# VHH binders against Protein DOG1-like 4 (DOGL4): the designs that were tried, part 77

Target 1, 232 residues: Protein DOG1-like 4 (DOGL4), of Arabidopsis thaliana (Mouse-ear cress) (q84jc2)
Amino acid sequence: MSKMRNLVEEKFLEFYESWVIQLELYLHQLLIAHNNNTMSETELRHLISKLTTHHKAYYTAKWAAIREDVLAFFGSVWLNPLENACSWLTGWKPSMVFRMVDRLRKSRVVLVEAQVKKLEELRVKTKFDEQKIEREMERYQVAMADRKMVELARLGCHVGGESVMVVEAAVRGLSMGLEKMVKAADCVRLKTLKGILDILTPPQCVEFLAAAATFQVQLRRWGNRRHYVTHS
Key: E = the ipSAE of ESMFold2; O = the ipSAE of OpenDDE; V2 = 0.75 times the mean of E and O plus 0.25 times the DockQ between their complexes.

## First folded at step 6 (VHH)

Design t93 (from p9 with P101G G102Y Y103D T104Y L105T H106T S107P Y108S; framework vhh_6qgx_2)
Fold by ESMFold2-Fast, scan of step 6:
Structure t93 (fold): chain B 232 residues (1-232), chain A 123 residues (1-123)
Amino acid sequence: as target 1 above (232 residues)
Amino acid sequence: QVQLVESGGGLVQAGGSLRLSCAASGFTFSDYAMAWFRRAPGKEREFVAAIDWSGDSTFYTDSVKGRFTISRDHAKNTVSLQMNSLRPEDTAVYYCAASFGYDYTTPSEYDYWGQGTRVTVSA
């Protein structure tokens, strides 16, 4: 089934394409910084700040969009099918970024014992927060099978136009629940990202952010290429 | 035009109570975590309390737990700090701050700040 784009989808598509282009530019700067030993700690912290500001801008735009149409973020038209398949509650799964962190153990700059301990504590906390949200999602899906929702679906199937207003009211109620869950998941993402960056040194932050951005950009490129469509 | 306007500060005797209020405008209030920070004479700005974007989760520094209560009203775009059992050590300028999404204990993570309101607790 082909999906018609609404105004929210059109506006966020334009935003997201520009946001990814800027992410690629920041990735280039991160890779240069990682390979150069001439940048000061102040310069590295400034670059790290640019990346954190860039990610915060994404969530600011996303939350404005989900307030209007949260369903646009489930099977997003601005993401290719591979990117959509890898999503957990409309974005990256927070605990998965620790796989990027594990790469730092094999880097030229090794994590000290104190950092390893703090990262393990953060990983455990992140997993706990994820499980809490997953339980809430299960409760939401059970509520979708409520007798009232089943009856509304049956009515809509049989008397289309006459049930439109009642069905629309029910969908709006369900959308509010999804919006709250998406915002909760995004808060875990922001908290996990901030926590990792607070534990790592500036050179390690640059390496981590470069690895994360590389994966995001490469995933988009892989998905686009496999469909005989090329994007940069 | 982003504004955070604080009110409710003043002079109070030890053991007394004050309610601070912060009115927010110029941004989408419901997307921001709200916090109170304070700066005592001769000290750096320190975290006091925070409330997340939903109002469901609250966080406090150890010295105010059980005495202070933070709350928010999305309809009025306000955040409040109810301060009970005040101590001379609570004397400070109190600042309202807003951070997108998640609350932080670090001042540099906050996007918007109020001008501050003075609280003086006499012995």
Scores: ipSAE 0.373, ipTM 0.729, lowest interface PAE 3.4, mean pLDDT 85

Design t94 (from p9 with P101A G102Y Y103E T104Y L105T H106S S107P Y108K; framework vhh_6qgx_2)
Fold by ESMFold2-Fast, scan of step 6:
Structure t94 (fold): chain B 232 residues (1-232), chain A 123 residues (1-123)
Amino acid sequence: as target 1 above (232 residues)
Amino acid sequence: QVQLVESGGGLVQAGGSLRLSCAASGFTFSDYAMAWFRRAPGKEREFVAAIDWSGDSTFYTDSVKGRFTISRDHAKNTVSLQMNSLRPEDTAVYYCAASFAYEYTSPKEYDYWGQGTRVTVSA
């Protein structure tokens, strides 16, 4: 009973706007914690936990929504055009997050050799998982041009109820394939995030999460400031 | 400190039932997918059943589907495996595992592991 496309988009837009507002509030807390040497390890771990729960809430809502309409996440209406242009399979590209990690090497809270080694191992694994999904997406896109799909598209030109049923079944199959790929990509994102947080100390986790949230918030602001050429 | 503590293992006759429980502590339980794996003597760990962080989605290996039921209780921070119609082939050490990223079948994708509870099914 998942044919309510516009409702899915509307409900996720409401969710996402609230989620981003809360992210900005957490970013403020992360920046205060980063500049404050008086916070205990317990207090830092509590803040990190709030951020991980917040990100997990996003994936909980996203997976409920993609079960109903995965196509809403390809060219999302709750994202500005710049955010959409920077998306890889409906979200951030997992390997890009290591650019935030690389900046920690030049920070006040420097990485030790053992952490550098583990982060490099994680980077290699993340890129491998990412490339595997890219190959699956390529095969999916090729399958869209398959002879059988072309035949089904022709049937869609007929007004009979039988042709409508056949086309609808094919579209549902395509959506299920996309849902599987989006979930696979989100799993790589969550594994990458968790892996980084497990390697880093609490102060380094705060710095990393602050850098990631700052990038996400700034990308949204830059896209919203977009100017059009005007004629006098 | 993260801990997963299994209980409920034991000796049971073929056709019998057994309920395994896993108590979780030291992490935000509701953010983690939970799974059961087993290892028979001389074998590698194999997937048995998983439940996602919401409790809405479950997944089972074909050999236990229809016989085993996985469930979770967020109030008690526990995951349970109800095992019915047990077979001698189900004899193994059963392990509870947690994954933040929700990966069903690969042991390598799980963040935390219990020490295991032994299940012996006699003919």
Scores: ipSAE 0.418, ipTM 0.733, lowest interface PAE 2.7, mean pLDDT 85

Design t95 (framework vhh_6qgx_2)
Fold by ESMFold2-Fast, scan of step 6:
Parts: sequence; C-alpha cells; structure tokens
Structure t95 (fold): chain B 232 residues (1-232), chain A 121 residues (1-121)
Amino acid sequence: as target 1 above (232 residues)
Amino acid sequence: QVQLVESGGGLVQAGGSLRLSCAASGFTFSDYAMAWFRRAPGKEREFVAAIDWSGDSTFYTDSVKGRFTISRDHAKNTVSLQMNSLRPEDTAVYYCAASFPYGYTEEYDYWGQGTRVTVSA
C-alpha cells in the first residue's frame, strides 16, 4: 500500500474542490439558459453534454481513488458533516432524484403522457437496482462482522508475524468487497441520470440539471455555514 | 494515448468458428465496460455483446445468444469474442468499444478500427 495514506485524501480533496467550483459555473450557465428563450436546441444540448461529461469526470476520479483507498469515501474529509450525513453508499441515493423530477410535473412546462410513463418505468427500475445493492450491502456487513469477530478472537490467542499476515489479508478482502459495491452503486447513479436526460426535452433537462446542481451546491453551503470554526 | 486494437478476423465457412481479440491500452481497463459491435455491408452499426467492468455480467443481442461468448482478461488487458456456428448473416466488420463505467448503449467512449469477418456459404 501507499506509505502516506493521507495522500489519496489530499489528492481527491484538491480534485473535488476544483470540480465543485466548475459545477457552480455550469449551474450559472444552466440558470441563464432556463431564463433565456433565445437559446437553440443545439446550444441547450451542448450545455447538457458539458454537465454529463462533468459528472462522468467525477466518477473517473472517484474510481481511481477508491482503487487506492475505498475507506476514504466512507467519511470523506472533502465533505462537511451535513454532506456526509446525506450520503448513501458514498454518494447520492438514486431514487431521490425522482423527487426533483416531480417538480417538473408541477411546473408550467407540461410533461407529455409518454414521458410520464417512461419516467415511472425508470423510477421502478432504479428502485429495484437500489434495493438489490442494499441487500448485498446488508449481507456484506453481516459477513464482515462475523469474519472480523473470528479474526479478533484468534488474535487474542496468537501473537507475532502470523497474526499480522491474517489481519492484512482480511483488510484487503474487506476493501475489495466495498470497492465492488461502491462501483455498482455509482453505475446505478449514472444510469439513472442518463435515463432521465434521455426521456426529457432539452429545456426540461436544463431545468432538472439546474435543480440537482442547486441542491448539491446549497447543501454544501448550509453545512459549511453551521461551523463556528473553519472546516479545512 | 487510448488504443483499442482488434485481431482474429478472416474468412470462414458457414458452421465454422472464429475468436476475435481486442487489446486495450492507455486507460484503466478494469474500470471500463467492453463491447463488440458489427457493421454489415450497407447497414448501420449494431450491438453484438458486452461485458461489464467486473466480468460478472454479460449481454448479447438475440441473434447471437448461445452462439457467441464474450470474455475479458484483466492481466492481458484484452476482451475476446468466441464466435461459434457462424452464419453468412454474421459477415461484418467487428468493432471493439469501451465505455466508463457502463456501456450497454451505442454511445461508447472509445472505438477500435475494426476487423473483418466473412462467412461463406
């Protein structure tokens, strides 16, 4: 492993800070586009593509980081406590975004019946995939507890190099299992995002992405403002 | 620099077999979903088979299910397509594709240059 474990956290903290700054710039562009009736469909599609690319860049960097230290994402130092409290398996809960989609149904922009049907089908599929991962995580946590307890009990009976090797092997196994589940959850997130964007028109996509980015940025600001000392 | 290099194409008689291979470089292979697409003369590119980043999930188009098998080798950074019971309608240029982190659509991030498969009656 890395001699300095905190290097993974430092590197991702620098990445995340820059990524959030760029997200805020894209949010500004989304809000201008939402209020501007002169933008063409081609221009809106290009803006939507920039947001999709930005989100994929986050997961590319995340997967590189979790390959080195997946545990850094279970209590991330680049997130404030409020952001961490709202996390589901190291990120946003996929089914939650349909609450933001529901806002579109109540807006002055009317969703066609065919879109409503496809969104409901996607919501059901997303909930199914989400629950499957939750069941896998529960089984993993039970298995981890049993394995860890057996390991701890054995270490109480044996001292020396043998116990060190057993501990290292167990920790490696635990990390690999968590990495696989985090990647599965991230795939559901990106499939859900793409599915929604494929169903919505470009103006509706802009409204949806603006709502999602606003929530993410605002959650960070709310959590940061509640500290009487600097988070960093 | 990202590269996907296909090999294994050629001429084969109906009922025969071929194994296509795709060598990947310039990206973290184990994080990408891999797929095979094909383009027959006068037709658009169509999906053939895909394998996810873990290697646990495979997907096939109905016309090749049971005849073709997709697999991956993380040590060699390769994805392979074993094609059995080949038919004249399988004649096409076969393309390797990579997408992060999933790719069970036609919008893949990287594409190879293709390898030609000709099945004679």
Scores: ipSAE 0.465, ipTM 0.774, lowest interface PAE 2.6, mean pLDDT 85

Design t96 (framework vhh_6qgx_2)
Fold by ESMFold2-Fast, scan of step 6:
Structure t96 (fold): chain B 232 residues (1-232), chain A 121 residues (1-121)
Amino acid sequence: as target 1 above (232 residues)
Amino acid sequence: QVQLVESGGGLVQAGGSLRLSCAASGFTFSDYAMAWFRRAPGKEREFVAAIDWSGDSTFYTDSVKGRFTISRDHAKNTVSLQMNSLRPEDTAVYYCAASFPWEYTSEYDYWGQGTRVTVSA
């Protein structure tokens, strides 16, 4: 149903635009907290909680939307081409957030040895979980080209109720497979984010969240202000 | 209306078994991590077991590892806790909880009313 498909995209576009505006407001608060270093631990924990809740709200809305139309998240209309090009299975690549963590060392925010060890353990686990999903994606893509799929494609070339029903069932199966993979990837994202925040102190969490939000906001701005040349 | 309804509690002798069930309604069950917590008389609530949204990952507190098994049935919107080799210290009210999808956090969104388990020596 084309009307239902359009509604999902339009509804999530409206959600995402509002979500990004709120992220920019939180980024402002994070930068003030980081640069001025005047907030109490209680105030920092409250700010970190607002960011965590904000990210959780995104995935809650996303999972509701992908249940209706997972393909809307592959080449999303609410993302610019640069944001879409940088996506790994409909979102940020989990292991890449450790680049933001690396900035904590380069900014001379002191990480104690125990934190460094826990972050490295989390990084290794995150990469392992990513590799599992990448193998699933490869398996999924191979299944698209197997003999049974070729036979289904052949049936789709013939007009008939039986062929239509078989093709529709196959397409539904493919969509369900993608939904499961997207949910698995999102779980790795959420576990990675939560894991980092659990290891870091509140001031370090603020710096990390500020770096992550800055990158997300800047990537969107870079893509929106891109220049292209008619010829190479 | 979101509801988590526990069942299967009761009185059992030490060394016995019980199976707790939690029926979920009013939310998309397959999106949520599910967990069991317990509260012994006069004590704080403690984590017992959790299962992720897919049913593939399970987590247990050390005192129940090897004795308890958590599972979920997406077709029935049910999470179960199979409790074997029960001990008097397992006596508690057991609570079902749901969270989107923070499978190993104490930040759970929905809670049941609980079901009582009494293990006699």
Scores: ipSAE 0.183, ipTM 0.600, lowest interface PAE 5.1, mean pLDDT 84

Design t97 (framework vhh_6qgx_2)
Fold by ESMFold2-Fast, scan of step 6:
Structure t97 (fold): chain B 232 residues (1-232), chain A 122 residues (1-122)
Amino acid sequence: as target 1 above (232 residues)
Amino acid sequence: QVQLVESGGGLVQAGGSLRLSCAASGFTFSDYAMAWFRRAPGKEREFVAAIDWSGDSTFYTDSVKGRFTISRDHAKNTVSLQMNSLRPEDTAVYYCAASFPFSYTDSEYDYWGQGTRVTVSA
């Protein structure tokens, strides 16, 4: 964290801290539901809906923020260094959540063969969507190093009218390209989450969401502990 | 307050064309997928067409592919449905809807318009 944070970073930091606190409260409810079989299917579906709404709220806030400053999400000040090191295009890598699903095969809530087949199909589709975005990011990085961009960078060393405006336009174009890629990645994340929840039973959804939230919360705590020890 | 306001419905003869428009306000239009659903008398609401947040991907139900074209204008916060080669079975109330992210399932749409009636005579 530094005093050089911009307004978008300050606003999203405040949002994210509150969002994580609410995630921890939902995690507590998920763990109670998982360890207790007294909840009805309707009650479990309602809890799952609350978590889904909570994740959608995150992406709604994120998209508002990236419209103003997408670069705030590359090396985010509201994330510790460990969280940032584990990011893929400003968030979790969609295919990685299937590792959490794989745990369900060894849990008390066992997957049936029909579910396994649907999850494998979804995994393949998710991997395909990821690879498409990775190819677009590679093209973006190559375009950043092309002859035209190098020439525009040279123009930026001059002062005054036309050169300043041309450089400003180029930088705006670059930011719009990144925003589009981040939004595409977030769409894959949301589709993957929804797909998994559609395949799983309510008790399995609760276990999956509890595992995902536990990992997110613990990763944050591990990184914060290391940061405190290192930078105190 | 979120509003989706449809326009362009009416009576048209079979083989004719209509253009439906939907004006969106009260939410960040450019972040949402936009869709058209329709409901004929005595039938359930069905998916017709959708366009994703970027405008790069469009989706159509099989019965309208090649006849209908969905488009969006981010500057005007509008989504449009160009309907060509209309058939009597296209007669329905057409609804504009918004979702985050895209879905084929009507229950997953966050915002809905009031609908505009399209009647196609034989």
Scores: ipSAE 0.165, ipTM 0.621, lowest interface PAE 5.6, mean pLDDT 85

Design t98 (from p9 with G102Y Y103E T104F L105T H106S S107G Y108R; framework vhh_6qgx_2; at its last look DockQ between E and O 0.90; V2 from the best seeds 0.75)
Fold by ESMFold2, look of step 10:
Formats: sequence, structure tokens, C-alpha cells
Structure t98 (fold): chain B 232 residues (1-232), chain A 123 residues (1-123)
Amino acid sequence: as target 1 above (232 residues)
Amino acid sequence: QVQLVESGGGLVQAGGSLRLSCAASGFTFSDYAMAWFRRAPGKEREFVAAIDWSGDSTFYTDSVKGRFTISRDHAKNTVSLQMNSLRPEDTAVYYCAASFPYEFTSGREYDYWGQGTRVTVSA
């Protein structure tokens, strides 16, 4: 049976479909800029700015939606199962982006030693921030589960509205904590992206953004074909 | 329409204290990092302090650490700057700024700005 969708999920699904289409258009521009080397530095910076603005727009819409229903972003209806399986706290894991940078460095991107040093410093900072979030998430989940279990046990003989209200309060507490953790994770994602783009030259930024967009688009396409093909 | 309105500026003697306030409207305050910048006479605007969207993390330029405290109140949509042990070099117009979703030390990255409030610290 298909998953039921609420208004938040329907609205964000429509937003996300449009957002990905625009990302694909920007990917086309990135590939032209990369392959043909036809753009001036000013034109490259403008293209990079469009991509960063596009990513900020995603998070602007996301934060509005999670205020209404953060749980919609855990197992999202606008993502196929493969995309959902690759999520860490409702998005890509910040430290994983450095594997993409490392692969680009080996193949096509030549970095000077100053850039390498700055990227390593950023990698360490990103990993540290990730680990802080993971530890806080662990503590929050344990605290919520423990309070739920104790309260339900104490109210085991109660009937009706009081038990429902206790459960509803626990769910609200979990949702508020999840919203905070999702926003913290998104800040690490954006800080990491900004940091990488500040370290790289404009042509290097174009290569990085093209690789990242390609991965995201291909993950969606591959997952969608697998999802639909399995239906007889 | 987005608006940041600073208040609390004025004339104060060196060693004194002053509390700046910034009232925010027209955007979702709880999603934004907030910051204070200042422009001293004849100088460029510089970063003073910032507080992240959650209020959990604060950041200060070195010259104000230990003397200034930034705080935010999500119920009133305000950010405040408590300035203690004021010095004549703190004399400046102080600006409130907001950025989505996190803080920067560069003013270029801020989405919204207030008109500023003047702080004058006399010797």
C-alpha cells in the first residue's frame, strides 16, 4: 500500500521536483563551462553564485516545511528508496563530500599546497561537527525513549485521554528535538559547501559542483528506474 | 517587509555599560543567525558578535571578548548586545544583521541589515 501524504509532503514534493529540474539545467551549464572553457572568471563566479543560491533556496523551503512536520523528512515521499537510504539526518553526510574532492584531485583538479592545507583543516572541522551532532542525537533519543517508557509504565492502568496526552507530549518533544538536529546538520552541510567553494578557484568550483550535481541527478534517475521497473 | 530596528545607543562614560537591542520582523527569526557589526569614525564596518539560530553558540571579535555578551529572545524576536567595560575605541555606529541559516564574520554574507544605533564612549 502506498504511503499516505499530508499537505506538507504534497507541497514539498512539488517544490522538490521543480528544484531538481532546475538543478539539472544548472548541471548542463556547469558541464558546458567545464568542457569548453568558454567562460570568463566573472561568468564562472556568476554561475557558482547561481548554484549556491539554488542550494540555499532548498534549505529555506526545507526549514519552513520541517517547522510544520519534521517527520516528513525521515523517509521522504519526494525521494525514491535509494535516495532515502543514502540520507544522514535528512540529507547528504557532510564529510562524504570530501571523498568527491579527493577523487577530483586525483583525476583532473590540481591543487596548490595552501589549498590542500585549508581543505584538510575544513575536513577536520566538518568531522568534528558531525560527531558532535551524532552524540547529541544519541543523548536525545535515549532521553526521549527513557521518559516514554517510564511514563507509560506508570500510567499502565489509566484509560483514555490522559494516556493519549502523555504520548502526544512525548511525540512533540521528539519532533522538536529532531527539528533542532536536522537544522544543525543542515548548517554543517552549508558551512562545508561554502568552505570548499571559498578554497577552490572558480574553475575548480565548477568541476566540484558539476560532480556533485551529477551524482545527485544520477542517484535519482537510477533509483527511479529501479523503483518503477520492479512493478509488474 | 523585513525590518531590523536597533535601539539602546547613546553616550556613556568609559568603564560604563550599555545594552543594545534589535527587534526583528518580516522573517522567521528562529531560522536566522543574528550579528552585530560596528563602524567607527573613519573606519570600515567590522564584525563584533554573532549568535546562531538556536542561541547555543556565540562568537566574538577578540577586542570585545569578556566584555560584550550577545543573546537572543525567540519569544520577543529580539537580539541584544550587553556591552560592559566600555572603552573610547568602542565608539561606533552599531548595526544589527541577520543571515540564513548561519553566522559569518564577513558582512557581505548577511541578508538583512538595520539602520544602526550610535554608541559614544567618552574618556
Scores: ipSAE 0.672, ipTM 0.861, lowest interface PAE 1.3, mean pLDDT 84
Fold by ESMFold2-Fast, scan of step 6:
Structure t98 (fold): chain B 232 residues (1-232), chain A 123 residues (1-123)
Amino acid sequence: as target 1 above (232 residues)
Amino acid sequence: QVQLVESGGGLVQAGGSLRLSCAASGFTFSDYAMAWFRRAPGKEREFVAAIDWSGDSTFYTDSVKGRFTISRDHAKNTVSLQMNSLRPEDTAVYYCAASFPYEFTSGREYDYWGQGTRVTVSA
């Protein structure tokens, strides 16, 4: 019996645990920077670069893993149930980060009119790209129920030999379709994140990244607390 | 070892055609967006064309739209630039570049670069 012994899941679990620990360390640095207005622009840009590199490392590892087993990212074993419940196509929903940006409008460093306009343009584009992916997901789900797919499934269950190759090809096709959709969603995520960071000043970037990292860390802690069991 | 090796440059008369190729090795080609940039004598490096990781989306600078076509072959790990109706102002060293996970018009964002191949268009 090898429940939870998928090699892709084991490797990514080890990677993700380490990645989250480093995210928490960067969050501490972001919070210190946010509360210390003596840091230079170059020092702030260096810290922002560390965070963007850290996120890029996550997607590099993720894309390597999904090429082997994209299904590992749907209901992931390295995420608690609360984290999984909050996922949109294996990650955060791109348009949601604009809620973090709204907090900057209430900060001491107010967004200038030009920034507000660029952020609104980015928000509209992000929602458009997001809806395009959602339409592809709907088409994918409908295709799963198509007569030809059902017929291939029946053939695979009742006929051996060369018929197994046809079913295996169909399963590979399904996995490739999901992989393409996940990669498209990840590109929208990273384009949205970079777009926001390109519009914001370094102090505003630090505040935004701190808010985003805080939410991610707290969501994990809230979900993990639900799995803590005590015996009286 | 990551390598991008360009080929296909040369001398051509105005109105002629050239096909540039870039062979990629040492990284997962299918995860990267690929682009062509060029640098003319005395000018800054400029964006020419890009193709996303899937091959479904292509991007061109205005001056080459309708004349140049970018394509990729995942089986051969190559990206190509078909250049038609060449003009003297297309004279430059052409560079192949790779970025993860999507394309950019700024060269600063690219992870890997080739050494370049020279294209000279005579009047």
Scores: ipSAE 0.690, ipTM 0.871, lowest interface PAE 1.4, mean pLDDT 87
Fold by OpenDDE, look of step 10:
Structure t98 (fold): chain B 232 residues (1-232), chain A 123 residues (1-123)
Amino acid sequence: as target 1 above (232 residues)
Amino acid sequence: QVQLVESGGGLVQAGGSLRLSCAASGFTFSDYAMAWFRRAPGKEREFVAAIDWSGDSTFYTDSVKGRFTISRDHAKNTVSLQMNSLRPEDTAVYYCAASFPYEFTSGREYDYWGQGTRVTVSA
């Protein structure tokens, strides 16, 4: 089935394509920094800042877009099916990044006890925040299927104008709730990311960010190979 | 243009109360965490309180917990700081700040700042 794109989808698709291209450029820089290990701490911090700024730009654009049409992000046309399948509330699941940190620990990254402890605390907090959001999402989703809406669904589309208005109002209400939940999820993502970066040393941050960006880019590539997606 | 305009400062006796207000304009207020910072004479700027974009979460520095309350009004694009049981050590210039999309305690991550309002607490 071909999906009709609305204006919000089209605009964000264009933005995201450009954003991903820039991410790949930063990934290249991260890999260079990680592999030759000749950059100063100041240079590394600058590179880290560039990446965090880049992510901030994404969410700035996203929040602007979801204000117009949050539903566009619950079927993101700018993502392939694999990317969408791996999405949690329109983005990456915050607790997933700790898997990446664990991988780094099993490789060449040595964390001191204090770092390990802080990471564990952050992990626990992140999980708690995720669950809180999930419970709230469930509330909105379940609330959508109230008695009146179920009856309207049973009656089908051959009902009067009043029924249409009721459905639209319900959808608007849901959309407002969804926007809030998406923003909340994004905050957990960013807080988790910031938390990790605050715990890690600059070289460790570069390695982590490289791993994260690599995963994101590769996931997109893998998905595109399985399902041809035209973004532009 | 972005503006944060503080008001409500003044002179108050120890044990008294003040309510600071910050009016925001020039940006999407509902997307930003808001915070209050303060700078006492001869001291560095310090975090006082923050409230997330939704208003559901608040955070306070330890010295003001139980005495200060931060709140926001999305309809008016304002953030407020109710200060009760004021102490001489609360004397400072209080600054309103905005951060996208979440709040911080360091101040370095905040995007916009007000000019400040002076609070003086006499013994």
Scores: ipSAE 0.733, ipTM 0.863, lowest interface PAE 0.8, mean pLDDT 92
ESMFold2, look of step 7: ipSAE 0.670; ipTM 0.858
ESMFold2 (binder alone), look of step 7: mean pLDDT 84; pTM 0.861
OpenDDE, look of step 7: ipSAE 0.662; ipTM 0.837
ESMFold2 (binder alone), look of step 10: mean pLDDT 84; pTM 0.858

